# Designs tried in a protein design chat: VHH binders against o26223. Part 98

Target 1, 191 residues: o26223
Amino acid sequence: MKLLWTSQHIKVTVHIDGKVSKMDVLEAIKTRRSIRKYQDREVPEELIDKILDAAMCGPSAVDERPWHFIVVRNREMLEKIPEVHPYGAMVKDAPVAIIVCCDSSLEKIPGFWVQDCSIASQNILLAAHSLGLGAVWTGVYPLEDRVEGIRRLFSIPEHVIPFSVIPLGYPAENPGTRDLFDPDRIHLEKW
Below, E stands for the ipSAE of ESMFold2; O stands for the ipSAE of OpenDDE; V2 stands for 0.75 times the mean of E and O plus 0.25 times the DockQ between their complexes.

## First folded at step 6 (VHH)

Design j12 (framework vhh_vobarilizumab_d1)
Fold by ESMFold2-Fast, scan of step 6:
Structure j12 (fold): chain B 191 residues (1-191), chain A 120 residues (1-120)
Amino acid sequence: as target 1 above (191 residues)
Amino acid sequence: EVQLVESGGGLVQPGGSLRLSCAASGSTFSIYTMAWYRQAPGKGRELVAGITTGGSTSYADSVKGRFTISRDNAKNTLYLQMNSLRPEDTAVYYCAKTPYEDWIGYYDYWGQGTLVTVSS
């Protein structure tokens, strides 16, 4: 079943006039942290729809937009992810995870799908943060065992490549923000 | 700078038990995802068990049900309880940590290792 059909029937807005995220773009970028501990609280479908809309708005090489997304809420399936993804232990404790995939049949230029799916993954993290959720990117591609494990677990076709697994939920940890600005990495006019 | 020091290895007969410890110094232990790796003679390093900052655990299929990873943040110590040891568990066991924002699970801080020998 296509995700688009499901989302069309669940577009009840959780926002009313005056109840909108007040985090600006720079604040969202600077304060986003990896979150691996989640409250026992479901994430509304409307927020997932907003996150996926943001994911699809990223720039894409030759506008190929090769991304597909699997939304996983089934507890038994979430509990199986750590078996094929050693760094994904926290996924079993999340209320939902998004698997970012590349449909290679949509590629217009070979190889740039990696950047496209990276952009989609980062947009998911930023959108989730702006909506009061926490998330973490857990790497799949190019680690061959993880790619094949995730493919088999979710019945992903051979022409589709699982790229990342992103669990998300309401955060149950609050890491501080980081000051990462390093002027020594900025070169004016020449190296 | 963070230093990791493993201990608890030794010679044990098949079916025996050992408890490995990893003492961390030099920074806040509680913010790191921690792992145990092993390397058998002539083989690459293998991830054995991991534990996240939130306490979630993962295990290699070969050790599930036999090994238990745990952490004591007050003592800055990581543990691996190894039960029902088999000859194929013979390896040098390494403690490792990842930076909190790491998304790959590439452990970049390693201890010196502790040798576990399971003789038949």
Scores: ipSAE 0.120, ipTM 0.516, lowest interface PAE 4.3, mean pLDDT 85

Design j13 (framework vhh_vobarilizumab_d1)
Fold by ESMFold2-Fast, scan of step 6:
Structure j13 (fold): chain B 191 residues (1-191), chain A 120 residues (1-120)
Amino acid sequence: as target 1 above (191 residues)
Amino acid sequence: EVQLVESGGGLVQPGGSLRLSCAASGSIFSINAMAWYRQAPGKGRELVAGITSGGSTSYADSVKGRFTISRDNAKNTLYLQMNSLRPEDTAVYYCARAPFETWVEYMDVWGQGTLVTVSS
């Protein structure tokens, strides 16, 4: 199949192994699971472009949109992430990872970049799931050792803050169903 | 690397009390959510109680009001205080660690378990 649009305005040809599925937003939200085991299978560039487009569509405080993204496909670089991120062992087994960053020079309101980057990270997870991929959010900020480790590893400037590392790929696991609805957390009219 | 070791299990009469301890080694656990799971004969593992890094707690309905989960980050130790024990509480109790400060879908470290038998 040929798709003529991407977040980068790139015309690409995408050959997808298997059927393209449609998933509505509510279904995607309710069935998304953290995936830490991946098939030995490449993720097409066009799917990454779609995911990054979705990431940038989130709301941002006073429209500051401080996000920058690093796409990592290099196996040697992926294998080094667990050295600076102890809970990121699964990253080395993923075909690709996205590092969500904040460019502090774009920040208009102090502190809201954390919320902006959280929204971008969640959109990456939901978009990946809707496209038949699996992903997991591994935390970087606010852990100073992880922030500096990732910064050093990927030559990230001092004014840019690495926020999360999200490995993704075709799932090699199915964690099963989660029923997370808890009515005790809903308060009507008052606390 | 990281190891969890449970202790405090044993035989107790109905209505009695036990306190389980879980000692963590090999890593700082103050940043992680922790939990107690149990597995009774012929059943799957079930969540008994959980505690976040910030101290927020959650309990299975079957143990609410009887069990108390707590943590001592200075000692890298998780506790489960079990009061008003019932025969149906008989199980192997497991300590588990989540990779982050809040509940996630995956517990990345499990202890070997400690047997609790509630019988006369």
Scores: ipSAE 0.000, ipTM 0.106, lowest interface PAE 17.9, mean pLDDT 83

Design j14 (framework vhh_vobarilizumab_d1)
Fold by ESMFold2-Fast, scan of step 6:
Structure j14 (fold): chain B 191 residues (1-191), chain A 120 residues (1-120)
Amino acid sequence: as target 1 above (191 residues)
Amino acid sequence: EVQLVESGGGLVQPGGSLRLSCAASGFTFSSYAMAWYRQAPGKGRELVAGIYSGGSTSYADSVKGRFTISRDNAKNTLYLQMNSLRPEDTAVYYCAKSEFDSWIPYFDYWGQGTLVTVSS
């Protein structure tokens, strides 16, 4: 029903603090951190379009691509998310949030929509980071109270499952890098 | 500086009970997801139980129905009530602080651990 969501409406050039993003893939993966403190500054529509384009480019089980996205900018709605999501307190302070959903009518193989929506969620986080934004994945599925709360709040139909709520904005914190490489988790040839 | 201090471990008979505590300081305890992990001899670290800032909990299949995770935000303390203990529960138990909440919480800080031995 949204006539405006087509590839031809996505702008060609995106700027981050006056520069086009040039972060390579490995740098984006290694330096992405969860960000929960945001500047009081709007995120341009062009950046959201780029992030959603990236979200839809993930691999999907038998190419079912069951993901749908709700973009929330309305302050009153953002302020209601913590009432139904106990870990979503930071969402009320974000300029925008993306709700990742699964349309179960698009599911071709049972259960793989969870992986599909996880891939979409991670691509949102990486794309946001590469564009100079901060974001965090707050879990909804499989916690029944959160699924039902988000469903009621955003009028989500029963055949659609809210999977994650991802607030994002220009970061107001810098947690730095982490050393996560653990060679004990790598097995050669067999367990 | 973030500090997590576990206590309550010890030697217990099979079928017995222990209550572990984790005293947290250096951060706003009520705002973070917390977890208990364990490392048994010859095994990697495994998640035992998690509790989110809002009180929602999760458990490993091996401990469901026997262990209960809880938190006291006024005391900045995390608990693990362990009932019907088995020799297989023998491990060092670690308290962990999430970086913040996420679909799977990232645990960015770990305590020194407390040893639980289930044996006659």
Scores: ipSAE 0.000, ipTM 0.130, lowest interface PAE 15.7, mean pLDDT 83

Design j15 (framework vhh_vobarilizumab_d1; at its last look DockQ between E and O 0.09; V2 from the best seeds 0.00; counts 0 for: pae E 14.9 > 2, grease 30.3 > 24.2, SAP .825 > .668, placed apart)
Fold by ESMFold2, look of step 7:
Structure j15 (fold): chain B 191 residues (1-191), chain A 121 residues (1-121)
Amino acid sequence: as target 1 above (191 residues)
Amino acid sequence: EVQLVESGGGLVQPGGSLRLSCAASGFTVSSNYMAWYRQAPGKGRELVAGISSGGYTSYADSVKGRFTISRDNAKNTLYLQMNSLRPEDTAVYYCARGPWEAFIDYYFDYWGQGTLVTVSS
C-alpha cells in the first residue's frame, strides 16, 4: 500500500489544567519568550513528561538520538547550579530544571550531537510555552568550566556531555512579544 | 516508477522460521533507508527493522535477537529473516522505502502490498 502525506496546516491541541488549548504552532514559536521569574507553584510531573516527550520528537543526525535528560527538583541541588554556572542565577528560583545531555556513545555521525541536543532543547522551550510554562535556555556547552562543573555536580559520567540547563516554572513575568523578522537576512538563489 | 513487492509469508508454527523478501524496482535499495513494518488486525503499523544506506541495522525491542534485516544489492532485494516466531508476530508485513536518514523524522514514501505471516499451532 502507498502512504501519502499531504501538505496541511498543523495545529497543536494540548490540555492545560484540564482544558484544551488550540495554539497554532507558528504562533507558539513567535510568542515564546525567555522567562527568568517563576511563581512559587509546583510543576506537575505530567507536564514534565509531556515536555520530555516533545524533546525526544526532534530529528537527529541519522536518527542517533543522543540525548538524555536529568530532571532536577531538589532545592539544594538547584541552589548549587549558579555556583558552577554564573549566568544561570535564575535556576535557584525555579521549581524544576531539565539538564539536556549528550551520550557520546550513541553518536553515529561524529560531531552532529550539538545540533541534536540543540533541537531537543528548543523543543523543551516550545513545549513548556504551549503548556502555560515559562523557561529559558542557559548555555553549558561549549564552555569548559560550565561543562565540568555541571558534570561534577550531578555525577555525570565522562562520556556524557551536559549541553544546557533549562529552568522552568509558571511564569511570574510577561516580557511581551517582539517582531524579529529581518528581510535583510533572506537571500534568494545566492548570497 | 517505484515498486516494492513482498513475498515469503505463510502459516508457521510457534518457534518456526520464515524469510520475507522485498523485490524493489525503480530505485536502488542500497542507496536508501529501507524498513520492514507490520500491522496486526485492529492495530496500527509498527516498525520491525530498518537498514540504512550505509548498512546500519536497527530493530524493534520485541524482535531483537530473533529477526535479521538484510539486503542483496545484486538482486535489489530486501530480506527479513524471522526466527523463533511467536503468535504475536502474526501480521501483514510491509516493505517500505524511507527518505535519507538525515536530520528529519522518518517518512516512508513507498510501501509494498504486504505479505501475511500467521503464527499458530
Scores: ipSAE 0.000, ipTM 0.102, lowest interface PAE 14.9, mean pLDDT 83
Fold by OpenDDE, look of step 7:
Structure j15 (fold): chain B 191 residues (1-191), chain A 121 residues (1-121)
Amino acid sequence: as target 1 above (191 residues)
Amino acid sequence: EVQLVESGGGLVQPGGSLRLSCAASGFTVSSNYMAWYRQAPGKGRELVAGISSGGYTSYADSVKGRFTISRDNAKNTLYLQMNSLRPEDTAVYYCARGPWEAFIDYYFDYWGQGTLVTVSS
């Protein structure tokens, strides 16, 4: 049975005009894109609060919730992030960035914090998108140079591990949507 | 009513084998994360082996290669095949159910009464 996935081109009209259109979860997931260009426009604190609320609503291993968040609005600091993060050039152009971190002292099961922080990071991206913002996940962990660079830059304690840097802003680009469905990656009952 | 009943424990010589069974009622074993725990005298309870609803298995390092966790869906029963038993394997073995994969006993919601395994010459 060929699941005819009719690629309904859900034209997610990213209303660039800041109108917070309510989108459903599937729409948010399917239409989300990495945004690396931002408008010269400030992001209201209320939106950041909503995004952070969403970030903390994801599951974590045995509910350990090891995540911490650094909200960066300082222009000087934003401009310094690319110095320690080679692929974080867009951060300097964003009005705000969220650094997702793990407090290892909160970890209950070793190693699952990566998944926990990933979920938090993804929720940030989805929430941002649903609120009319653009964002991109720039990986910090597990690259030691980036981890240490971000740690030093923000004076992050040794027991806290920076995981991702996520610049956010009103989008100044529209990359369009992608169909990433690949039936060849689906195995039924066995490999 | 949810119930877990362990069986198959006993006295065995070092190098011997035992197969523990955990008969479950009130829920479907294959739809849940199941685990075997053990508690030796004077020690804390420790995870021995786990099996997810998807069939993924995990083992404590101390039992890897010697123990096998499995299930019979038709019988709604969890098993622990224990080979090459050692004196340090002596413990009360418990069957437990959890809603998801967990490595700590705190998150398991149902436990059996346990079955004693004694490995001694």
Scores: ipSAE 0.000, ipTM 0.287, lowest interface PAE 12.2, mean pLDDT 88
Fold by ESMFold2-Fast, scan of step 6:
Structure j15 (fold): chain B 191 residues (1-191), chain A 121 residues (1-121)
Amino acid sequence: as target 1 above (191 residues)
Amino acid sequence: EVQLVESGGGLVQPGGSLRLSCAASGFTVSSNYMAWYRQAPGKGRELVAGISSGGYTSYADSVKGRFTISRDNAKNTLYLQMNSLRPEDTAVYYCARGPWEAFIDYYFDYWGQGTLVTVSS
């Protein structure tokens, strides 16, 4: 897949409880939930473009930005993902999935590409949520069988490492909010 | 309080059937990835079947076509229907919950006590 036109700026409009609202960043972080059930409805290319733009805006070790993305809309390909990623069964019913990859030839400092790709993955989840979509991060790296399976399925070159598979779509479920603040994990001045 | 309680295990003849139940409390089975694991005598723990919050199911090759995982949302209970049982299915069967926000699905945050299934003559 190739993006045909890109937005010059991102406009965030979110549908929350039947109303359109502009979600602030704290609200997006606190209310984002993993979504594994999707409506049978296509996601516009414009929204994927906005999500990928956000993914590339994260911090990166020595600004190496080693990420590459594969956008998968082909139903037959989506249906094959569970064969090489056994806990990615929901992917076959998603309208689209994004595979986050590291191009190791772009790595400037050894090992930090994992953090770089984690940041890109989380930004995809947050951007999707802010745009009224649901998504879930399904882990690939460092599980060698999943890495190799995804590489072969999508003809990924040897120097490129598949990191995560993120199906996304319009949500068909609404998990409740979480209260995770734990003051016992905060230490003032010293441990 | 999160709890998982397995039941339905027992002695069964080869070729027989057995239905395992996992009663959940403190959370909703329909909103979580749920799985059945088994541990045979002298062997490691093996994933048998899984069901996602979206209702998608997965099975180990050794049980595909013979076992069926399902849930009853009203009863908040997970089931494993086991048909055409073989002596190699003898194991303690465990119900497990995967955390909703897990991005690595084979690490489970809650396990039940297990229920013994013995397949012999």
Scores: ipSAE 0.384, ipTM 0.726, lowest interface PAE 1.6, mean pLDDT 85
ESMFold2 (binder alone), look of step 7: mean pLDDT 82; pTM 0.827

Design j16 (framework vhh_vobarilizumab_d1; at its last look DockQ between E and O 0.04; V2 from the best seeds 0.00; counts 0 for: pae E 10.1 > 2, placed apart)
Fold by OpenDDE, look of step 7:
Structure j16 (fold): chain B 191 residues (1-191), chain A 121 residues (1-121)
Amino acid sequence: as target 1 above (191 residues)
Amino acid sequence: EVQLVESGGGLVQPGGSLRLSCAASGFTFSDYDMAWYRQAPGKGRELVAGITSGGDTSYADSVKGRFTISRDNAKNTLYLQMNSLRPEDTAVYYCATKPYESWIYDAFDIWGQGTLVTVSS
């Protein structure tokens, strides 16, 4: 079933001619969805570079920037990720995945690396979406089995902690958008 | 309060058809991905079919071509049309929704009590 990608819902019409329409930041945030189905289409290196650039533009605790990124395109490796990540089945279908890691030796303050890597991961998702790609955050840390599985699979040193696996590709699904605004979660001045 | 109420289950002969319904309340139905799960006796729960808020559908291989998932957002209702039913389709069928927090996991939350489908000659 050719999921008729009706261009209407993800206004990021990746024009076949390679022109990426500009998406404003609020639009990117509001319309981003986790994408777990991908086209059989390669992602240009230029787009990955832009995504990684975005990933490194986020703030970090005392500017420690502890993040490292493993870009995985090898099909065999992509296919192995689900073996150590029970909810990472879609990774095998993606043309590329980014593994976000923390180098603990770069930490200036212990513990804030989680926020740092989260910011980097979210920026990857937003950047991908703004570029007409789909992505999903698959959690690795803090689940020990997944952390160790990814570590072993990619020969990640002990001082480096795999945090997330983010498959990326051109979307083969259109989940639509959600309005998740909840005023009950907003407290003025006090709880 | 989020509530999902399944209905439409029953006894049917092999080759028969049933249509399950799931009435949703307590959330903006149209904004959420929905799914049907089933659990056969002595087996684990398995995904049967999913439908996104955008209307994209997916099916387990075992039901592909026989089952159809659909939604009516105006009625806040999820449907599962089951055709060409087989004894192995016997299970309690559950309506599920994908919470926002499930972005890390490819999983749904089950809120309904389920409806029993028995396929037997």
Scores: ipSAE 0.022, ipTM 0.380, lowest interface PAE 5.8, mean pLDDT 88
Fold by ESMFold2, look of step 7:
Structure j16 (fold): chain B 191 residues (1-191), chain A 121 residues (1-121)
Amino acid sequence: as target 1 above (191 residues)
Amino acid sequence: EVQLVESGGGLVQPGGSLRLSCAASGFTFSDYDMAWYRQAPGKGRELVAGITSGGDTSYADSVKGRFTISRDNAKNTLYLQMNSLRPEDTAVYYCATKPYESWIYDAFDIWGQGTLVTVSS
């Protein structure tokens, strides 16, 4: 398979191979970074299917599984997201975005859907990373202007709450690993 | 492309002063809150000072009264005036964007490369 496009002055077309790299779960968690720059390269539907399968594997309060996902590939729709999501500007440059939503009619315990959808969102980030993709979580809920803007843009019904917009693609940047471990945050037996 | 480029670091004696600059490009600088962070050897990054798009400032307790953050929106530049420097101020100093107030979960994800400040004699 050909080299990924890495030159600012040379455009190189690349092809995906039929294999996906294996990655240890602790390595995935430690090395995942928010990626805001993407190659001009399509993401196969097979990879999106794997990512959404992983998203739905998360635990949820009382097994309520309130999540729904909107997969956005339409260029015109992706370009409109920054109009209602001012810190989502990189979404217009992504080949695909996933909108994580809560269907409030599936709630069994009020208010726990935020944790449930956060778990699904993090699983999307980790699964994308393990498949050689980069992604970033851009916040929608609880920012009312963003919630209503995304709902309006994608014709999301009133009882469904858009939670996050996650653009993803093959990365065009490498921000490196951060050392965030802080022993002072660990409390034994009590505060 | 969004860029933040720090300058002004160097070696200084205790009690001395330095002025750090951060040149911003590739985005509308005046719309963003900005901050300085630092990372001492063997430690994590810590917030030093912040300034909102409206000009309100905040400081870590360890630097209050000694450091002053400022911005010049016409020049797309962020500054940190550091006075009465101490050996414990030795660190790599980073300029970072801070999302406008309505972005409460993704605070900083755009960073400069850093500038080294060493305080010793």
Scores: ipSAE 0.006, ipTM 0.235, lowest interface PAE 10.1, mean pLDDT 84
Fold by ESMFold2-Fast, scan of step 6:
Structure j16 (fold): chain B 191 residues (1-191), chain A 121 residues (1-121)
Amino acid sequence: as target 1 above (191 residues)
Amino acid sequence: EVQLVESGGGLVQPGGSLRLSCAASGFTFSDYDMAWYRQAPGKGRELVAGITSGGDTSYADSVKGRFTISRDNAKNTLYLQMNSLRPEDTAVYYCATKPYESWIYDAFDIWGQGTLVTVSS
């Protein structure tokens, strides 16, 4: 009388760390938190590929899709990021980081690449969370010292603009959830 | 008008206990991650304890097992219960908000004026 469980019949999977790997979209959005402490555990390349696929699926102004990504796993390079990014200290302790960049040669409409790269950055955070990983967006653009520091460190051409540095890994902290719904910020029909 | 006001500092003997309070106003306290920092004479500021909006706590190794951070969202108040105090705990203690979801400046945005704790015989 018992149904045999196969991969096709498993609706929800729990990771070894106890985290649910399947979330609905609203749960993923509401429970995602910035994570700055990571387990000493490798992130498989297959998960990075899934995250970057999700990052590239965001909407883009006139579909220009100006994003490029640098995947950094080299410990010596990760350890140098805090030297050019004063609030990126946690990056040296992450197993991997993604640098979101804009290739200005791909721009079809000036200035909207900021929104495009913001969308890609948020998709990285949500995709990582949905896969049982933690991540944090550390800001680069428009702070000129950080932009030039990251550019020089990773040999980024002048026509390419580093936008964000996103370290990620299996989370070693649980900051809990936030209750942010504020009906005073919702205006019906007019202000 | 965002404000944090610390209280409860004073002179205590080694081995004694003290409870610090931080009264928050001008923002939705329950939405924010909070922390206690301290600055000893001649030293920089150090993180002592943190508590998230969801209630998860973290502690510096130097105070773990002796200090307890807690919050009362109904009263907009953050607490630090300090037990088994040592002379090395002598410092000005600061209450701060931590913008964990900030993607730019990953530092505390708001600091209180501080409350002095002196542990001596």
Scores: ipSAE 0.386, ipTM 0.715, lowest interface PAE 1.8, mean pLDDT 86
ESMFold2 (binder alone), look of step 7: mean pLDDT 80; pTM 0.809

Design j17 (framework vhh_vobarilizumab_d1)
Fold by ESMFold2-Fast, scan of step 6:
Structure j17 (fold): chain B 191 residues (1-191), chain A 121 residues (1-121)
Amino acid sequence: as target 1 above (191 residues)
Amino acid sequence: EVQLVESGGGLVQPGGSLRLSCAASGSIFSINAMAWYRQAPGKGRELVAGITSGGSTSYADSVKGRFTISRDNAKNTLYLQMNSLRPEDTAVYYCAAGYSPFEEWISYDYWGQGTLVTVSS
């Protein structure tokens, strides 16, 4: 069924009976938005497990799958993230955050871990959206101050690189959809 | 130079089992994506099962639950365990090796000579 209005500017569609189809994947991709306001409501462990399962299903260079994840629910720790990540203010208000990390010991081809972790991060965002949650990607790598700040805060060893911080929760906002298609960025057969 | 040599094919009754092996030489086996393809008489080659360098597997719908692909990187060997064999599994089975930075776009550039599997009653 439809879930109506968190604000006058925005609406939420949770589910529509009789419209489950293969196009639901494209709809999820097109309707996913960055969510920075969360309800004061815990996210069940089962949903986090489903999100992390989806994160690990992404392709990776030479199938190296270098990703590791830190799940943060501790309020004191969440409140410290904005101190080392200046654009992560919303994290302190989220019930949970996932830190996507690269274990460099699992890297088989140099440098592709960035793409691998980007893919895992996007899968987290899409999976969260598909489960009725909201999330936002906040960048850590390659900003050295953020990398070292997050590493120290969560006792991350030197061979592991924190890549992104993704707070998530039940959305308390519902931004409208975006029309981002730009045919000028598509080149047929040659540049 | 990459060389792939299949073995283990033969005649088997319906419901039987066979294990195919593919020995690889001349390449860094541990980083190659590997696959088993088959070609029945009068048909084109079809993918049977694939395995990435990290061990992720994929199977054709016709063989899911019956076939298992595996690899031994220390021995540079690819395996296909075939259980509950059916007459329609009769084909020449080919070992293939490829490399791509991205799993979804694996190009299989190296092929073995094939090993014949005949399932008959």
Scores: ipSAE 0.000, ipTM 0.098, lowest interface PAE 20.3, mean pLDDT 82

Design j18 (framework vhh_vobarilizumab_d1)
Fold by ESMFold2-Fast, scan of step 6:
Structure j18 (fold): chain B 191 residues (1-191), chain A 120 residues (1-120)
Amino acid sequence: as target 1 above (191 residues)
Amino acid sequence: EVQLVESGGGLVQPGGSLRLSCAASGFTFRSYAMAWYRQAPGKGRELVAGITSGGSTSYADSVKGRFTISRDNAKNTLYLQMNSLRPEDTAVYYCARDTFEGWLDYFDYWGQGTLVTVSS
C-alpha cells in the first residue's frame, strides 16, 4: 500500500521560514480520502475530543445543533455493527467508531437535522484527516433497517435518530488523491 | 446514463492469467477513481483493486503482487491484469466508478460483471 503512494492520505507538514506548518484547510479538504483499513494502534482520547469539538463547530439550521455522538471503543460492540449494517464490515477492524445522532427534541425547524448531521459527519472526516487519522462515513439514515438496527444495538432512545457510523484509526492504506474539478458544473450568472 | 461493461472473464487453470477490461461511458472517465470488486459464491462483494484519477493504485492483501490495475483514459477503459490465479480467486468481477468516497453503499455504477473460474 505505502509503495503505491508515499506521503498521501497522511498529515502533511511543510517548513516555512524555519517553522513547521501543518496541513491547511484547502489541502485537508482536497486530500481527505475514505479509509477502511486501520493500523492495530490506539487512538488517544485527546484526538477524539479534538475531532468532536470540530464536529460541533459546523453551521446548523437556525443554530439548533441537534447532533449527539456515541464513541464506541468496545471491541465486542464494534464487531456487532456489520450484523445491522451490511456494508460496515471495516468497522469491526477499527480501533474506534463515532455514531452521529440527531436528538429530534432539539429541532427548531423540522427536517433540517439531516443537513446538520451531514455537516457534523464531514467535519469528523476532515478533522480526523488533519490529525493524521483515516475515517469513512458509512450511511445509516434514511435506511430504516439500519436506523433501527443501530438504535437497538446501542440503546438509542426513540427520539434520537442514528445518522452515520464513522470508524476511524491510523490509516493502513493510501488511496491517493482525486482529480474532480469539472468546469461543466459551473454556470456563470445564470444556468 | 452511466454505463460500465466488463469483459475478459473465463475458465483458467491454477497459475494461469487473465486480463479483465471495463468499458466506461456516460461520465468524464479521467476525473473519477475506478475500482474492481469481486463476489464469490455465497460471499459478499469485496474490493480487489482501486486506481485514482491521478493513477495511484491500491490492492486487497489477497491479490497484492499478483494483480495489477491500470487505466487508459483515452479509451475510457479500466483493466485488471490477473496473474498466478488461485481457485479462491473464482468470482464474478465487477467494475465500479469511485465508490470509495460514497457515504452510502449504492452500486448503481457497478457493471454487469464478468465471471472468472479458476479450476483444474
Scores: ipSAE 0.264, ipTM 0.648, lowest interface PAE 1.9, mean pLDDT 85

